# Ledger of designs, part 5: VH-VL binders against Apical endosomal glycoprotein (Mamdc4)

Target 1, 160 residues: Apical endosomal glycoprotein (Mamdc4), of Rattus norvegicus (Rat) (q63191r268to427)
Amino acid sequence: SHHMATDFETGLGPWTQLEGWTRNFSAGSMVSPAWPHRDHSRNSAYGFFLVSVAKPGTTAVLYSPEFQGSVSYNCSFTFYYYLHGSEANQFQLFVQAQGLNTTQPPVLLRSRHGELGTAWVRDRVNIQSAHPFRILLAGETGPGGFVGLDDLIMSNHCIL

## First folded at step 17 (VH-VL; from k1 with heavy chain L52F)

Design p2
Fold by OpenDDE, look of step 18:
Structure p2 (fold): chain C 160 residues (1-160), chain A 120 residues (1-120), chain B 109 residues (1-109)
Amino acid sequence: as target 1 above (160 residues)
Amino acid sequence: QITLKESGPTLVKPTQTLTLTCTFSGFSLSTYGVGVGWLRQPPGKALEWLAFIYWDDDKRYSPSLKSRLTISKDTSKNQVVLKMTNIDPVDTATYYCAHRGYAMYYFDYWGQGTLVTVSS
Amino acid sequence: QSALTQPASVSGSPGQSITISCTATSSDVGAYRYVSWYQQHPGKAPKLMIFDVSNRPSGISNRFSGSKSGNTASLTISGLQAEDEADYYCQSWTRDNVVFGGGTKLTVL
């Protein structure tokens, strides 16, 4: 079993397939009051996180590597997200399984909307799949808002 | 304080290429989320959006004028350049550049504009 | 044919309230969710008065307010003053396009 934790402090880790997400930090970069003052992993203005591109009508999508679930134990995914500054902010978590010969459509597991305050929010999902799967993290920034991700943690029973 | 200023020829002949430069201060196009747009307004007529460039060099153009427009930036000089080819008298207008901040759906700061007259 | 339609002109007397509408075409309903408003005096650059439907920038008089119902956004100017005489433009922003209304000339009688 492998435990995969990505805090974005030194890079993207295995989360290298991404569209519209950027690794960034607060210090010297805050141009909006919607930005977090600190990341989650280090609670630092110089700590890194992922931020949505925040272009109008654009959805940022982050893809995990392919995982395999355990038969005996549940695979879980713990993550932290930040939604502030706009009621139109949106975050969604999908799981997409790869069948024997066909890729299945993504299944929505989490959907968050709006203004959630000036705090990183913890969430956790259990993933059960008979086939290899990927996690999709989608963010859409509302006007004047901020959508961010930090500390993506796969449980030991998620096999890479 | 954010300021923008348009510069370029005020008189252009038909079929020529119009090159306008927006020089700004108070912000940088290296800042995440920032962008600069070009707009125009023919005398006595409505505002029209022309083009927009993001900090990451992503560009957007008016659908009707896309084939004639090229927008570019020089971050080190705090400049954005707009080129419009095959100029016609109908392109006579006051041209504005304007600032867009992070996650904004509007232009919060504008240049004073520069009148460009197209005439033979 | 314009994506955003405004009345060509409106008028009011000092102290009155006037409203300028900005209506998206039926085919564009839902595309132009966030509307901003600009004031433009003759020979001057546009000035942002309202952003994202109903938000007022710092320094803008509280006489200016914005709202939206359905596919129509509205700019309301209360306590009309002579200085309010100007052209007003609504604007929206999509992924690939920025659109303006045709503008409304406000005359203070």
Scores: ipSAE 0.858, ipTM 0.932, lowest interface PAE 0.5, mean pLDDT 95
Fold by ESMFold2, look of step 18:
Structure p2 (fold): chain C 160 residues (1-160), chain A 120 residues (1-120), chain B 109 residues (1-109)
Amino acid sequence: as target 1 above (160 residues)
Amino acid sequence: QITLKESGPTLVKPTQTLTLTCTFSGFSLSTYGVGVGWLRQPPGKALEWLAFIYWDDDKRYSPSLKSRLTISKDTSKNQVVLKMTNIDPVDTATYYCAHRGYAMYYFDYWGQGTLVTVSS
Amino acid sequence: QSALTQPASVSGSPGQSITISCTATSSDVGAYRYVSWYQQHPGKAPKLMIFDVSNRPSGISNRFSGSKSGNTASLTISGLQAEDEADYYCQSWTRDNVVFGGGTKLTVL
């Protein structure tokens, strides 16, 4: 398969442009009951995920590599997220066109908020773009909360 | 049990640099999300926040005092240090250090405080 | 000077309910969404009474309650007792600052 999958078990993969997201795991942290007991990719307390920094007023941002444009087929992006411990947790997914003279504003495709229970939630977006583009993943952790990501999967129609 | 204790000089002269040490137990500043803050309270006056340091060495300072303050940590010694330069008699106060846990928007554990008197 | 404004003093008689207000003077509602309250008796360190607007730490009497409407947080003490006589501070935590109100002296008559 030509698709790109990042499970964070050995590093960040292609997701090297970020601020406020950090790789971590449940068992060694003793951080908070809000944290997942297990990651998604390995279903293990020792499996890794990304966690959004829990500093007040601070948004964590994660950028994909730049993908080529395509209007013929949707680039399909599947991801797993975890929002627990606070009604103020926020997660947003944007797409931002690239390769233009002027930087374009990101376009919001998904917005999730609040308390979603003790489960990793699967979601998928399909992206069509006439221009090269990036995916942006933003998290903001509410008081006592947790915002996490795991298993970021790009389909074969997402071309670097 | 989380405990914090402030230490440093009890009497300082104007223009000197005040150095205060917060020594703590029951938590580590290597733990994700944790931090320690410094506050003060002049005799008979309101509580005032001075500085804060996160586990990842990110720092915050009171805007009006920022030019005079330096906060640092030594994770292996369980210590946080505050330096305040150019001390003046108005800096006479009880100084507190306090703990912030993961994702907290408040201080849950406080030291007993230490009185620092600046001579006239 | 503080972005959080409290009345300087409040008084009440034993058994009454009293409310202490804490109003953000900034229009940035996100920065002051979560307010905590501390009680301080003379000569003692502050004690956390309410966090995240309305939550009580373990061991805090349910006579203490917190709420918020718009830019104003409120601490309510019901069934006022002599031991409640103290200074009370509200506090918020923004990206760049930890902000305390100026304090309210509660006198139990």
Scores: ipSAE 0.641, ipTM 0.860, lowest interface PAE 1.1, mean pLDDT 89
Fold by OpenDDE, look of step 20:
Structure p2 (fold): chain C 160 residues (1-160), chain A 120 residues (1-120), chain B 109 residues (1-109)
Amino acid sequence: as target 1 above (160 residues)
Amino acid sequence: QITLKESGPTLVKPTQTLTLTCTFSGFSLSTYGVGVGWLRQPPGKALEWLAFIYWDDDKRYSPSLKSRLTISKDTSKNQVVLKMTNIDPVDTATYYCAHRGYAMYYFDYWGQGTLVTVSS
Amino acid sequence: QSALTQPASVSGSPGQSITISCTATSSDVGAYRYVSWYQQHPGKAPKLMIFDVSNRPSGISNRFSGSKSGNTASLTISGLQAEDEADYYCQSWTRDNVVFGGGTKLTVL
């Protein structure tokens, strides 16, 4: 089976619409003590990942391209996130239906808060939508904290 | 070690434009989350924030002074410049530049400050 | 008119403990969650003493501590010494603004 996977090692892939996120030039940059020593995809100090660099009081948001679900099988989205250095860290995953007569608000599917340790955390969501949809990944970095993303993987039942 | 140093005229006439330069070392404005701010303190008065510039050239200004302020950076020179137009004697103050790191809600390193006197 | 209000002055005797308060206005309580404190001696630049409510930078005496309750942050200086005589400023950071308190002059009697 074929799936769309973005590990950020060579670029953003289809995840090109981003606000407050940036692709790290190296996992070993250690801009702050809260930064991961290694990325997830390569487990390397020279690996790449997305970092929340939203300004104070703002939220970093990453937008997926538009996807369509399969009628017979659920679209699934697997991803890894890193929340360390602050209890005020926050990560949220939204799904927003497209192609409707009126703008629909994003639907919250995942919400994580706080200090989760020095580890990339794996999560997976099933996405059911009667309409084309986009995924929104939101990060809020607390004082002295770090919020990161790596290895965004769409199942083959998510049609681009 | 992070250091910052303010430079510019110490005496300015009213209505002129004040140009101050912050030269720093020990960090780069190409680093994610990093920024440099300008602050001032009139003699015997409280600290006042003026402007801030982020690594990505995003800028913030004091609401009350925004119309008079322009902040810019030269990353290759490790310099940040503040321009303040229509100077008045009330702008007499010690001017500081200061460093802000990634995910910081404070200024951890400060320049020594430079006293700017506005007088005709 | 500052969004952060400090007492104009406080005083204490050597060896005593004093507290300086920094209170956010009710309209901005949510915006000023993280408060930092600076010490400033005459003719010197401000020095960071406490950041993010209660954290001490390296090299700062453990006599300095920070706390917060409700919309009021507090700087406590224990074992007061003559060298502690200075101005103290609280500071917070919002999306579009950096705010300082009016400053508190600490006198050691």
Scores: ipSAE 0.781, ipTM 0.912, lowest interface PAE 0.7, mean pLDDT 94
Fold by ESMFold2, look of step 20:
Structure p2 (fold): chain C 160 residues (1-160), chain A 120 residues (1-120), chain B 109 residues (1-109)
Amino acid sequence: as target 1 above (160 residues)
Amino acid sequence: QITLKESGPTLVKPTQTLTLTCTFSGFSLSTYGVGVGWLRQPPGKALEWLAFIYWDDDKRYSPSLKSRLTISKDTSKNQVVLKMTNIDPVDTATYYCAHRGYAMYYFDYWGQGTLVTVSS
Amino acid sequence: QSALTQPASVSGSPGQSITISCTATSSDVGAYRYVSWYQQHPGKAPKLMIFDVSNRPSGISNRFSGSKSGNTASLTISGLQAEDEADYYCQSWTRDNVVFGGGTKLTVL
């Protein structure tokens, strides 16, 4: 069972954006051939996804609510992403420890770069952290490119 | 077909506020990723970027001129307006507006420019 | 003084190849990765010749090519023609600024 699933059809759900991620859809909003023709969750030109703002030098950042730590179970996070139209596209997934007396640096768990074709790509990370933590999703769109997210799914071992 | 046209006064006195309007067609500032910039070129001198506005109303200004510049848009009229306060004879230049499309790191369409002369 | 430095002028004879340089004077890694080039004839607006370092817009002659090595972008014009006599500007786009070079006057002898 999936504890937290966000398909962006009605909003960001529990996710918070700091900068640069925007809900959009392909039909009527497709401005570039780099955009997907369909979202992932509905397989539709009218289905919503997140797109990283294509402004030079801008990194889009989205973060999760704080999850409890566990030494016994992994929090499994499944997500779909789309990188097309530029070899300079970048997507990164970080985990940042919380609830400590000093701010901890984010730890990079996934880095994807460049051109990945015209399909939504599924990936999954397993997170084990003794401390409370947040997931951070960062995107940077290269010239003429597209960086997108859809269907962010947390397992029932990811506990708020 | 994308076109842009600059309009405003051709002769301005020192200390006045210069208001320039860019009227465009063939695109909308409601379109994701689009923006319009303002540039100028003093007679016989290099191009100088002044300001830029994105479709989402995000704005950028040349650091050396930021205190004197205001950029705004009227999406329904297909217009972008630049105001420059406390005009001075050194501001005599041809002023251009230019289009930036989705994910572009350049200006692909330019207006023909309008010469603004500041009296001494 | 611009963060992008171009020579003030270059010249060449018809049929020759010439290169105009554009060097980032105070860039960090990645800040000036994407350089575009504009041609400007007297009394006219600039015209885009090269974007994203080396790409030509539709309708631009393949005599124009762009490249970049380190912090220096280059515009190369092969088979120089009288109509190529113009000013040429390089340009980059950072998060907070759009930056133009000082321009290069090309004279065709």
Scores: ipSAE 0.639, ipTM 0.863, lowest interface PAE 1.0, mean pLDDT 89

## First folded at step 18 (VH-VL; from p2 with heavy chain M104Q)

Design g3
Fold by OpenDDE, look of step 19:
Structure g3 (fold): chain C 160 residues (1-160), chain A 120 residues (1-120), chain B 109 residues (1-109)
Amino acid sequence: as target 1 above (160 residues)
Amino acid sequence: QITLKESGPTLVKPTQTLTLTCTFSGFSLSTYGVGVGWLRQPPGKALEWLAFIYWDDDKRYSPSLKSRLTISKDTSKNQVVLKMTNIDPVDTATYYCAHRGYAQYYFDYWGQGTLVTVSS
Amino acid sequence: QSALTQPASVSGSPGQSITISCTATSSDVGAYRYVSWYQQHPGKAPKLMIFDVSNRPSGISNRFSGSKSGNTASLTISGLQAEDEADYYCQSWTRDNVVFGGGTKLTVL
């Protein structure tokens, strides 16, 4: 098997369930000084990424496709996020088990807040699940801020 | 530079529907994060927010006036329209439209306002 | 109803420093974290003076400053000048609502 990588350059890939995220690129720098000048995947002003909606009190949520869970698999998720322009910026990563008799709440695996500079930040999480699961990426843009995502990479042990 | 201008009737009779148009320049409602709001101010009284429309056509209304308000946009014309039904003399006020930029929790540019008088 | 409360009026002499408060109700403290301030002269549209508690737009005099403590935001005008005489409004923005204070009339004596 091979990695499932989404760089948003040509579309959303399998990350098609989203609320409050939009695919855009650095042309938005005209919109806000907090906007990244380049994407991560191509390091280009014309490269694409996801932008969290900048509506007060609104959290954008991106849902992964369902992955097969296995406690024996070393499934990893590597991703890049951009938090700039506001100390109130927030990014959270959740894992939600699927296929259970009862609805399970998402489990928080990462939480980042604040101003992280004018750079894409790399992070990686390991996911072990006895059940199918989905990843939830949540972003909340603070006043004057920017929250973005790029290069979502699943390891080959994450079975779609 | 950003400019906004309110237009519409300056005299309206009770029970009628007030239609106001905000024509703007210097920005587009196709731009991500941008929005336009309507506000009003009765003579000698405080500012009151009425409605807001985002670039993606998401809308917000004053809780107390929601049932009477409809906000819409024509991006191609750079216009935002506010309709208020069942007008009453208490609705006499200067009406403003204003610009909200990306990730802004405030209005940075305002029209000069248009006074609407409600009288039989 | 959610509201921001301002004093009806404040006054000061030229050169003095005055402060206008904007207080959220205790039940809505969390909703009004970011407060902006507008100046309005008679017959004119409001003008943004401070945004997001303490940020000053370009072109606004450094005599204007903003702060917040607890549920009270404050606009401070130092070196008071005659031209500062106006109405001042605080404003906050939540998910579904934009709220203004009742306004404060500043008189320069």
Scores: ipSAE 0.782, ipTM 0.915, lowest interface PAE 0.6, mean pLDDT 94
Fold by ESMFold2, look of step 19:
Structure g3 (fold): chain C 160 residues (1-160), chain A 120 residues (1-120), chain B 109 residues (1-109)
Amino acid sequence: as target 1 above (160 residues)
Amino acid sequence: QITLKESGPTLVKPTQTLTLTCTFSGFSLSTYGVGVGWLRQPPGKALEWLAFIYWDDDKRYSPSLKSRLTISKDTSKNQVVLKMTNIDPVDTATYYCAHRGYAQYYFDYWGQGTLVTVSS
Amino acid sequence: QSALTQPASVSGSPGQSITISCTATSSDVGAYRYVSWYQQHPGKAPKLMIFDVSNRPSGISNRFSGSKSGNTASLTISGLQAEDEADYYCQSWTRDNVVFGGGTKLTVL
């Protein structure tokens, strides 16, 4: 079982965007061949996903609510991503410790780039942090490309 | 089938406000990722970018001219409007509007241009 | 001052190859990451020849090619023809600005 799942069908859920991620869907807009024909959660042209805004020099950033520390690696985060249409697409997943008297640098856990085909790709990270933490999701759409997210799933062991 | 056309006065006097309209077809500024830019070219001189507007109403202005420029759109009329205040003879130029498609770092379609002459 | 510097002019004879350079004068990431090239004949609007450094739009002759090394992008025209005589502009797009080079007049001798 999972503690928190966000499929973007009704909004961002508990996630907060800092910049650049937008909810959208494939049908009803003739945007680009780079876009997925269907989302992941509903396998539908009308299902919603997040897309990184396609503006030069802009990095989209989305972050989770603060989770309690987890030293046992039992907090896991499963997510689906889609990178297509450009060799310059970039997606990165970071974890940033919270609750310290100095700002901590985010720690990179996943980096994906370029052209990954026409299917939503599943990945999972296990998170260990002695301190409260947030997950940060960063995307940058290359020329003519698409960078998207769907189905962000935290395990029951990730405690708010 | 994307076309753009510039319109506005051909002759203006110094200190006036220049209003230029870009009327386009074959695309909509409600379409995700799309935008329209304005550029100019004084006779015999180089191209100069003036302003740009994205589909989500985000805007960019040439730093040297920012205090004099306002860009806006009317999506229902397929129009983008540029206003330039305090016109001076150095602003005599051919003015172009141009289309930016989804996730493009360039202008793929241009209007024919309209010459604006500034005199007194 | 443009962040993109081009030579004022270049010339060549029919059948030769010529190269027009476009050099970023700052560390602006957009100025040297993705560069596009436009051709402009007198009295006409600019026409896109190369985008994203080296890509050619449909309908553009393969005599036109683009490349980039470090902070310098290059447009190469092979098999030079009389109709290639025009002004050529490089252009880049940063987060906050659209930047054009000063232009290069190509003369076919």
Scores: ipSAE 0.570, ipTM 0.845, lowest interface PAE 1.3, mean pLDDT 88

